VHH binders against Protein LURP-one-related 7. Designs and how they scored, part 20

Target 1, 182 residues: Protein LURP-one-related 7, of Arabidopsis thaliana (Mouse-ear cress) (q8gwl2)
Amino acid sequence: MADSETPYHPDPEDLRRIPVDLFASKKLPGLSSGDLGFADSSEHLVFILRKSSSSLKSLLDSSGVPLFSISRLHNGVWELHKGDVEKRKDLVLTVKRTSKRFSKTESEVSFAGESSENLVIKGVPFQKSCTIYSQDSIVAQTSLMYKLRQIYVGRSKFRLTIFPGSIDHSLVVAMVAIFLQG
Key: E = the ipSAE of ESMFold2; O = the ipSAE of OpenDDE; V2 = 0.75 times the mean of E and O plus 0.25 times the DockQ between their complexes.

## First folded at step 16 (VHH)

Design v01b (framework vhh_7b18_3; at its last look DockQ between E and O 0.43; V2 from the best seeds 0.00; counts 0 for: pae E 4.9 > 2)
Fold by OpenDDE, look of step 16:
Structure v01b (fold): chain B 182 residues (1-182), chain A 120 residues (1-120)
Amino acid sequence: as target 1 above (182 residues)
Amino acid sequence: QVQLVETGGGLVQPGGSLRLSCAASGFTFDEYAMGWARQVPGKGLEWVSGITSGDSTYYQDSVKGRFTISRDNAKSTVYLQMNSLKPEDTAVYYCAAESWDFYYSEFDYWGQGTQVTVSS
């Protein structure tokens, strides 16, 4: 009986009060080879990024249910759609790089539909360091869990801190994933 | 079968230049971060440079301004242009590929390495 892992849904109360930390790694319990996982502090999988054919990626919940598909257009713009890569539904958001200076990158996130909310992501993709801004507020931040100068790096992971807000955690993860691949 | 094949290494005088190439096969190249690490015999592996699937680049401080990493997805090849080479740059240079652009994680694939020797 495959324990139907309950899909991750952030507690609305948590969204209002406490930042949430997720840890991204390719080596997590229960994670399949080739996937990127996002786990909580207890190493429970929350989200899974999976590469699919044709440069498509899927964002899955912990149960493996597709939440979003990620694709890159020829013009370099990233798109996030609802649903699986095989059954793409509505466009959710786009991510466009607006600036690249050396290792620093800035990207703009535009939500589809009537939402006028624009987000900006700034950081260094290679260093797995970025900050998502909503105007002057911070939505999320990533940081490496180790010092770059260390010759011997243990288990490599980066931390994603999602600050209290209205943006769905899955979207944050998607945006971060997109940005860090840029 | 996944293969990373480094070329372009050799002997060069201080101040000289080399261009390393790494031809990749057996995986979806454009989805991987590519990079270069180097190892001096008896020493640990040191990261040199990396380039993400989105062409974001990283350089170790010691090579900044001297080395340039680039990639050609059509050719499934990553390059390392090394200028103003110093004796301290002498090492075996390894090409590496990493899924999800995690250069600081365990690389998925490694080349066999190419020797770079900078000596007068």
Scores: ipSAE 0.230, ipTM 0.594, lowest interface PAE 1.9, mean pLDDT 86
Fold by ESMFold2, look of step 16:
Structure v01b (fold): chain B 182 residues (1-182), chain A 120 residues (1-120)
Amino acid sequence: as target 1 above (182 residues)
Amino acid sequence: QVQLVETGGGLVQPGGSLRLSCAASGFTFDEYAMGWARQVPGKGLEWVSGITSGDSTYYQDSVKGRFTISRDNAKSTVYLQMNSLKPEDTAVYYCAAESWDFYYSEFDYWGQGTQVTVSS
């Protein structure tokens, strides 16, 4: 947001309380083949998701620097570690599916360290439907991008809205990526 | 390097059946979602069915209950069993592969297509 030199300009803290939208796509400027990108509303790349296998992925920043590695254990639990897939560091969180009824899925996120609260993710992965809850509050939510002429509306592109809060945006993107893995 | 080769298309009467096969090579097959799309005459490309790397299956509403997708990872092959065919199913059918199980509409690789014609 931009500030102005008016007597009643918005408080910077108030301006930081709006939701942030990220848009997922495989076809963005600067995105390598095979990667999935998350861009802002101006189509500037913010995060890159790179697959090594169905059980091992990397989340990268816009410059291609590894932020997290995402790995699936044999018991079906997903782990998020700092660092890349070859050089994993501290465990950050785990995601475990707690319910699947037909295509509706619910998962629980457990943070490593001193966190006393878990997050819950609910949705329908195939339809790119995903909502992250902290107790009764929504942390983030995907929504279908509407276009009048889209034939593949539920299977083409989606928007991730991250609501104001304390959770890092890269963690939100990682959790969404884990949940939507089918 | 990557190849997807469809077989099994042809001419069939309404109510008939066909089984499409798609042989894949040049990538780690069991790590990919596979799917079928079709080009209907005078219309755009539309997806028909998909199967994830974890064997979850999905269908367009118009084919649900009539078509069945399956995969054989040992043979690197995906299948589409098409029953109770209608003239509206006439199209070129394309096999497709996707590295992300939740991003079916923008497939990484496409086959050359096989014609299915349903006519009396």
Scores: ipSAE 0.121, ipTM 0.474, lowest interface PAE 4.9, mean pLDDT 80
ESMFold2 (binder alone), look of step 16: mean pLDDT 86; pTM 0.865

Design v02 (from u06, 16 letters changed; framework vhh_7sr4_2; at its last look DockQ between E and O 0.46; V2 from the best seeds 0.00; counts 0 for: pae E 3.7 > 2)
Fold by OpenDDE, look of step 16:
Structure v02 (fold): chain B 182 residues (1-182), chain A 120 residues (1-120)
Amino acid sequence: as target 1 above (182 residues)
Amino acid sequence: EVKLVESGGGLVQPGGSLRLSCAASGFTFDEYAMGWYRQTPGKQRDLVAGITSGDSTYYGDSVKGRFTISRDNTKNTVYLQMNSLKPEDTAVYYCAAESWDIYYGEFDYWGQGTQVTVSS
């Protein structure tokens, strides 16, 4: 009986009060090879990014249930759709690079539908450092858990801090994933 | 089988230029971040340059302004243009591929390396 792991849903109370830290790593308990996992401070998997065929990626919950599909268009624009890569549903958001200066990248996130919310992501993708902005407010931020110049890297992971807000954590993870690949 | 094959290394005088190439096969190249590392005997492998699947780049401080990393997804190849080479650039240069590229030094795939020697 495959213990149907309950999909991760952030506690509404947590969304209002306390930043949430997720730790991204390719080496997490329960994570399959090739996947990127996002775990909480207790190393429990929360989200899984999986590469699929045809340059598609899936964002899965901890139980392996597809939440979103990620794809890149020929024009360089990223799209996030609801559902599995095989059964794409509605467009959720797009991510477009608007600026690239040396190692620094800026991308714009546009939500589909009636939402007028625009987000901006700024950072250095290769360094796994980015900040998601909603106007003047920070939505989320990534940071490396080690200094690049350190000879000994303890843990091979980066931290994603999601600040209190209304944006679903899964979307934040998706946006971060998209940006860091850009 | 996954393969990364470096080429373009050799002996060059100070101030000279080399272009390294890394031909990749056996994986979905356009989804991977690619990087160049270098290592000298007895020393740690250092990141020289990196490029994401979206063509975002990173350079080590010592090579900024001199080296350029690029990629051609149609050829599954990553390049390192090295200009104004210095003796300090002498090393074995390794091509690396990372899925997600979330931590440096633990790449999914590595090439065998190509020797670059800068000497008068």
Scores: ipSAE 0.175, ipTM 0.561, lowest interface PAE 2.8, mean pLDDT 85
Fold by ESMFold2, look of step 16:
Structure v02 (fold): chain B 182 residues (1-182), chain A 120 residues (1-120)
Amino acid sequence: as target 1 above (182 residues)
Amino acid sequence: EVKLVESGGGLVQPGGSLRLSCAASGFTFDEYAMGWYRQTPGKQRDLVAGITSGDSTYYGDSVKGRFTISRDNTKNTVYLQMNSLKPEDTAVYYCAAESWDIYYGEFDYWGQGTQVTVSS
């Protein structure tokens, strides 16, 4: 006898779930002096990190529109708010260093309004080593660029890989920026 | 005009201590990562220690536990406390600064160096 089983057809959204690489550098086409840029593999800017001081920074989109303001409190806790540094809106998350052993650092990310969405960041900030965990899963991870094939190395550059998941890419970039600065 | 000026080098006996200082000017000091490198003639510079703008530290394996890096943002100065010095620590020590806490070979600014000599 014949079965009535229907074949599986993947939704178009399933084909869009691959890791995304962003490349952080101070030297990128279209990037203003003094800013840190995050670009795609074609060197097109996606995010811009701009300083106002050591304790106050803006994360902007490629058009220069402020997405988040990043501020450090006197106790060393970092806060991420929507909006620019001048007109801060809702608190989105905090990052707090929970461990420091010689060069290795661990920090905890706490999202505002949701106590079950805590993330852990581990690495060596000075070495640009950073991995963001959600429980036992990796959300994002940095790696340093190498000179294996004599590709351009004129300014410092590292790669940020964001794995498929529900965390917005701009939040991942903000968390990395916080962790690597202390 | 950015300046990094090292001081505190000199001659010391094995087992002794020295404290290196690097006075910085011409930029917003607390926004920069700072590092100490050392070099002997004919060799590449070796990273000794580093400190981010947020005070996270890094130490090379040969100095871990003996050297301590610190910064004083009120004096725009980074320090390297060098304890239990050995003859192999003899080198010219360089201070370096980096604007986005980015590491190795691409520091934005370098000092001229200070000589440390450890001999019996």
Scores: ipSAE 0.292, ipTM 0.670, lowest interface PAE 3.7, mean pLDDT 80
ESMFold2 (binder alone), look of step 16: mean pLDDT 80; pTM 0.795

Design v03 (framework vhh_8h63_2; at its last look DockQ between E and O 0.28; V2 from the best seeds 0.00; counts 0 for: pae E 3.4 > 2)
Fold by OpenDDE, look of step 16:
Structure v03 (fold): chain B 182 residues (1-182), chain A 119 residues (1-119)
Amino acid sequence: as target 1 above (182 residues)
Amino acid sequence: ELQLVESGGGLVQAGGSLTVSCAASGFTFDEYAMGWSRQAPGKERELVAGITSGDSTYYADTVKGRFTISRDNAKNTLYLQMNSLKPEDTAMYYCAAESWDFLSEWDYWGQGTQVTVSG
């Protein structure tokens, strides 16, 4: 009887009080080959990013239910839509690269609808390092994970820290995924 | 169906140059990290060079300054220019694709092209 692992739902209270760490890796329990998983500190899958040869990206919950689809326009702008790639619903946000200097990239996030919230993402995609800003506040930050005394920085995992705020964690993961791509 | 097909391998004298290519099909090439790995007889497969979807490059220390990885997204082709080849570079060279720009834990592999460097 496959213990129907209850999908991880962050406690709304936690969203308000303490930063949440997610660990991104291609090697996580229960993760399919080719997927990128985001797990909590107990290695429980929280989100899954899936890419196929025919589709761009899907963001799934831990149960494999599609939450969002990620697509890239010809002009290089990324779009996040609700739902599965096959059943795209409403536009949620767009991500546009505004600057690329050497290895450092900056992107602007615009939310669709009535939300006037604009976010800026700055970082080095190659290093899996970025920071999401909302004006003067930090929404989230990523960094490669490395062990103390390592001679080289491992590239198999990165940590995502989501700071307390109003932005849904799934959206943060989506934005990070978009930013770190390319 | 996703395919990676290597070509350009052959016999070359030490100090010579060779370019191997990898033709990719069946996926959005420009959204994948690509890489070259090699495997010599009796040795483990090792990453030689990688290039992310954002054109960031990585090289193994053993090939730095001698090898250049590049990609032509319009042609869905990956290249590895190998200069100043050494006998120790003799190996089967494999093209690989990776979905998340980790340049590790590759998702797809080609069948390889043999590079032999004579001393």
Scores: ipSAE 0.605, ipTM 0.788, lowest interface PAE 0.9, mean pLDDT 90
Fold by ESMFold2, look of step 16:
Structure v03 (fold): chain B 182 residues (1-182), chain A 119 residues (1-119)
Amino acid sequence: as target 1 above (182 residues)
Amino acid sequence: ELQLVESGGGLVQAGGSLTVSCAASGFTFDEYAMGWSRQAPGKERELVAGITSGDSTYYADTVKGRFTISRDNAKNTLYLQMNSLKPEDTAMYYCAAESWDFLSEWDYWGQGTQVTVSG
């Protein structure tokens, strides 16, 4: 007896909840030398991460406009502020490492001035492995792509999948950048 | 601009120990992640050990417990102490550096130093 499948027609709500992928690479069209880019599946830049020092970075939009400054305090806590490195504005969130066992790392994200639930980041930074949780839900997750060969995505170094939700994509990228550093 | 020069490779008997060194110049040493990769003939280059700008360390499963990465910022030198060496550790060992702490997509490479483990 032959296998049979009926066509699946997902509800419109299911289709609108499809995750969004960004692809991280140090080599992308329009990316300056020394920067790390996050691009869509067509290699169009969406975010740019620029390093001033090991403890100070900028997250920029595709036009190079500063969105956030990322700084590491002497106590090891990371802070995310709106604005440029030279003109930091409001504190948005902090990230603190809460556990490190062998290569596995866990960090906690605390949003400034909010009573909402904190986020937890878990992974293995050296393998570009990072998952952001809001309680039991996954906000975003990275995956390795060095085995994947696709014409439409190029040969980027890792993929960041952002699941549907309330958290701004630029904040997700900033959290991933913090977790994968240092 | 940035230069990496490995040294300390050589012949060693199985079970022996060896330290390889990498002298770095032309950059602010403590702002870079550093690492050791190795390549045996006919094999792909593989990361053996890495150290971030914040001194977090990584080791490949094949060397964990036997190899130790360290660096001396005063001497701008990266080290790999290799103990309990096996013939399978025979390879060209390369020092690498990058400005990000990913321990991959290395921006700079040395020319390598040969380590040969005979049984």
Scores: ipSAE 0.283, ipTM 0.601, lowest interface PAE 3.4, mean pLDDT 81
ESMFold2 (binder alone), look of step 16: mean pLDDT 83; pTM 0.834

Design v04 (from u03 with Y103L Y104T S105G; framework vhh_8h63_2; at its last look DockQ between E and O 0.50; V2 from the best seeds 0.00; counts 0 for: pae E 6.7 > 2)
Fold by ESMFold2, look of step 16:
Structure v04 (fold): chain B 182 residues (1-182), chain A 120 residues (1-120)
Amino acid sequence: as target 1 above (182 residues)
Amino acid sequence: ELQLVESGGGLVQAGGSLTVSCAASGFTFDEYAMGWSRQAPGKERELVAGITSGDSTYYADTVKGRFTISRDNAKNTLYLQMNSLKPEDTAMYYCAAESWDFLTGEWDYWGQGTQVTVSG
C-alpha cells in the first residue's frame, strides 16, 4: 500500500479508485510545535514534516519514524534520500527548478537509477498551488480553502489531492514540500 | 527569546508615502516566512503582504502596485514601503513571523503593531 513503482506506470485497477485527500497544517491534534502535519479526512496524522533548517528536513510517518531526508544542495537542487537526516541511505530523487517567471514556477523531478521518465511540477509556491504531472497525467494537486479576499489569523488548511496511481504517497508529499519552499 | 518590534508609523496625508520597519531579535531571520498584517477598528486583521525565506512575495489585491515588502537579513529587519496611501489604509500594522518556509497562515510571532493614519 505504502510502496510505489518508479517509473510511474499506474495499475489499471488504481485508475478506477477515487483520489485521496491529505490536509496540511501546523496545528493538528498530536502534532509537535514547529512541525507541519498532513492528516487524513478524519484529522489523523499520516505524515509529519520536520524542519532542521531551511535546507534540511525530515519526512516522518505518523509514529515519528523517519522515511526520507530532504536536503538542498548549494546549486539549488534538492535531494531526497531514504532514512534519517543523520543516517541517509539511497538517493531516491532530485528536484531542480527549470523555470521561474515572477510567481510561475516549474520544476523537474528525476528519480535515481535507470528511470527515463521524469515528473514535472508546476504552480505558484507562495500560494501553495502546485500540480505534479507524469507526462499528461496528473499525479497530485494542491488546493486552498475558498478564501480569496482575506487571510484570517488562525488555523488554516490546504488540501493535497493524490490521484489513483502507483506512486508512493510519501514521495508525493516530499515533492510538494520541496516545491512549496520556492 | 524571539521579539518583533515595529516602528515608522504615523500620520500622513492621502497620496503620501510611509515606510514601516520591523526589527527582529533572538532568531535566524532568513529561516522564517514573514509578513505584515493590518487591522482597522471594527474589522478583522488581514494579511497585507508576505515574504518567504526564499524572497517570494505576496500582496493583497488592495495594495498591489502601491506597497512593497522587503527584508534585510543582515540587519534582521523587515520593511513595508507604502506609497499612494489612501484613507482606507488607516490601520494598526503588525509584523509577524512563522517558523516554516512558506506562509501557512498560522503565525507564531507577532509584534505589538505601529499605527498608520492616512488623513483626507
Scores: ipSAE 0.036, ipTM 0.413, lowest interface PAE 6.7, mean pLDDT 78
Fold by OpenDDE, look of step 16:
Structure v04 (fold): chain B 182 residues (1-182), chain A 120 residues (1-120)
Amino acid sequence: as target 1 above (182 residues)
Amino acid sequence: ELQLVESGGGLVQAGGSLTVSCAASGFTFDEYAMGWSRQAPGKERELVAGITSGDSTYYADTVKGRFTISRDNAKNTLYLQMNSLKPEDTAMYYCAAESWDFLTGEWDYWGQGTQVTVSG
């Protein structure tokens, strides 16, 4: 009687109750050159950001399936669309910079459609430091990775902490990616 | 082919000023983050200043208030204005570009560098 060990699938609801850490780097196992990867604590790729020959970027899942396309308008507004860069489907959200003071920037995120949810992103893009706010609640936060006991702050990696909430992690990654660009 | 060509380096007295430039070609300059790094003899290469396509800037603590990074997208040129130069600023200055405009510290492209020497 082969005890079919049913692989423990954590309840998706339980996963939503704890913060999730993703680690962003250009140097991750399985990541192609030129890509930016987001990996979990086990260095498993979760998301991939890919730059195309155009000004467009793609957010992919770990299997390389396009989830969203990122583009910048001439007016500086960023747009996130569903699907591949070749077939831009529905607008998902826009990101607009509303304030810039020295290295600190503030951006507003507006969701397309019926969602009245507005998010604000504040931080220092160059330092890979930002916080996404939903009103008074934190949606996500990024920070540089510091090596313990080393004087050198590694800028090649940053941590993204996604707090429990209703916003899809892929969208969080997209927003962070957009905000940290410029 | 992507090219970064630095210029403007030279010998300058302490307290003096110098502007180095980086001419970029072969890529969409205005979509890249650009930066200056320097390497002194026997020392590791260090980031001096960076600028994103959105004109967000970063400066190392050692050069804050003295150096200014800027870019002219129409000319595909990156600049570093260096004021109040010190002997410790003596180094080979390298221009670098990052395609993600992310300034992760991992540059995609490097120039050959321009030598800046500050005499005491």
Scores: ipSAE 0.147, ipTM 0.530, lowest interface PAE 2.3, mean pLDDT 87
ESMFold2 (binder alone), look of step 16: mean pLDDT 81; pTM 0.811

Design v05 (from u06 with T57I E98S S99D; framework vhh_8h63_2; at its last look DockQ between E and O 0.49; V2 from the best seeds 0.00; counts 0 for: pae E 4.9 > 2)
Fold by OpenDDE, look of step 16:
Structure v05 (fold): chain B 182 residues (1-182), chain A 120 residues (1-120)
Amino acid sequence: as target 1 above (182 residues)
Amino acid sequence: ELQLVESGGGLVQAGGSLTVSCAASGFTFDEYAMGWSRQAPGKERELVAGITSGDSIYYADTVKGRFTISRDNAKNTLYLQMNSLKPEDTAMYYCAASDWDIYYGEWDYWGQGTQVTVSG
């Protein structure tokens, strides 16, 4: 009688209390060429960023279902909309660069709707390093796993740490993706 | 087909200046991070400078203050202006491109390179 080990489903509440690490890479199992994947520590795909057209990207779940569309306006502002690129629904948030000094960039995130929450992203896009702030609290942080100066970089990926909070992980991924393209 | 073609390399005296260029084709240039790497004889290839699609710039410490990376999206061209050149700057200079503006220690695409030689 093979004890069917019930897959451990962590309590969603527990997941909200522990920082989550995602690893971003173009080289992940199950990832299509041209996509950027976000995987967990077990290399399971969680999110996929896909280029749909010029200046238009889609954020997908692991099953390939479109969650959001990412677009850049002529004025440099980024917009995140719900749904597929072909059926852009409601505006979710905007990202605007507010400061650029040398390699350091600062962007402001504004949520659409009734949410008055404003986030600030600071970091160095080229180094894939950024921190998302909500006032005095850290929402998420990215870092390269290897220094750019090191020739032998193991697996080409950066780490995204999402701290416990109310912001949906998919939105965090979207914001990070937007910021790092700046 | 994506192509990167470097040009502008040559022989220059120490203290001199040189500009290398990279003509890009076969992809949406303005959506890619671009960069220069160099490889000297007997040495490993090293990142010299990079620029994202959003114009965020990186320089290696060895070239800061001397080299300037820039891009002309209208011409699909990447540039590296090199000033105050030193013999240690002698290398094959490679143009590189990366999708998603992501640098993982390796670029997605490479040119064939252009030789820069600095004489002492």
Scores: ipSAE 0.284, ipTM 0.635, lowest interface PAE 2.1, mean pLDDT 87
Fold by ESMFold2, look of step 16:
Structure v05 (fold): chain B 182 residues (1-182), chain A 120 residues (1-120)
Amino acid sequence: as target 1 above (182 residues)
Amino acid sequence: ELQLVESGGGLVQAGGSLTVSCAASGFTFDEYAMGWSRQAPGKERELVAGITSGDSIYYADTVKGRFTISRDNAKNTLYLQMNSLKPEDTAMYYCAASDWDIYYGEWDYWGQGTQVTVSG
């Protein structure tokens, strides 16, 4: 059951079967200095990534409500927990690098409590290249805006495309943020 | 007050080696992506090598196998060891940093540069 990761009541927009684009940028309307924003194609904030340190970050919704805390363990494994960095609770998933070759990296995502739904992330972190796979299907993929500049005019530095499916968009953003940090 | 100061540039014969350094201050060094870019006269700056806060490394195709990027977090210093230098490597070399690893080539901070000249 590859698509059983989403809660009982999935967002209707996921059911529309149309890819969703988010644009990452440090400069967006309503974004605080020092934060990284993910905005829709109209430049409205959807998620905010706030860094406490290289090993501790918060993913927030557009209103600044904490969704997840992202932390790196001493062994290099990343953990995603629900809630604020100060009040984190349930472990949601872990991300572990499984391969690296000069510029190419592969990581595995393991969800808490259900190992049959592991995902694989492949790409080149320093080039902000990242593709998330569920077996042979693509869940999400980044694109460099420099190559697509003519199609999209805005304040974003790269685009994240999330393909139709059951995986919560906030989880996708968290996984991308982890992978691109190397 | 974030500062990046390059040093170690100079004149070197083709086939030779040189190490340039970048001293960093005013930030937590290992929490930044860092890199080296170069600019030859009449050309745009190009990324030569980069290293993320998680120690993932990138090299431009033109320098792979010849250049080595490294950093010493205790000394807050970034290095670029350049071997088998060619006249085409002649450029001003700039140290750069970004407070988010997620940005490729969109450096937030730059040093003043150090000149590397390869003759022969």
Scores: ipSAE 0.170, ipTM 0.544, lowest interface PAE 4.9, mean pLDDT 80
ESMFold2 (binder alone), look of step 16: mean pLDDT 81; pTM 0.822

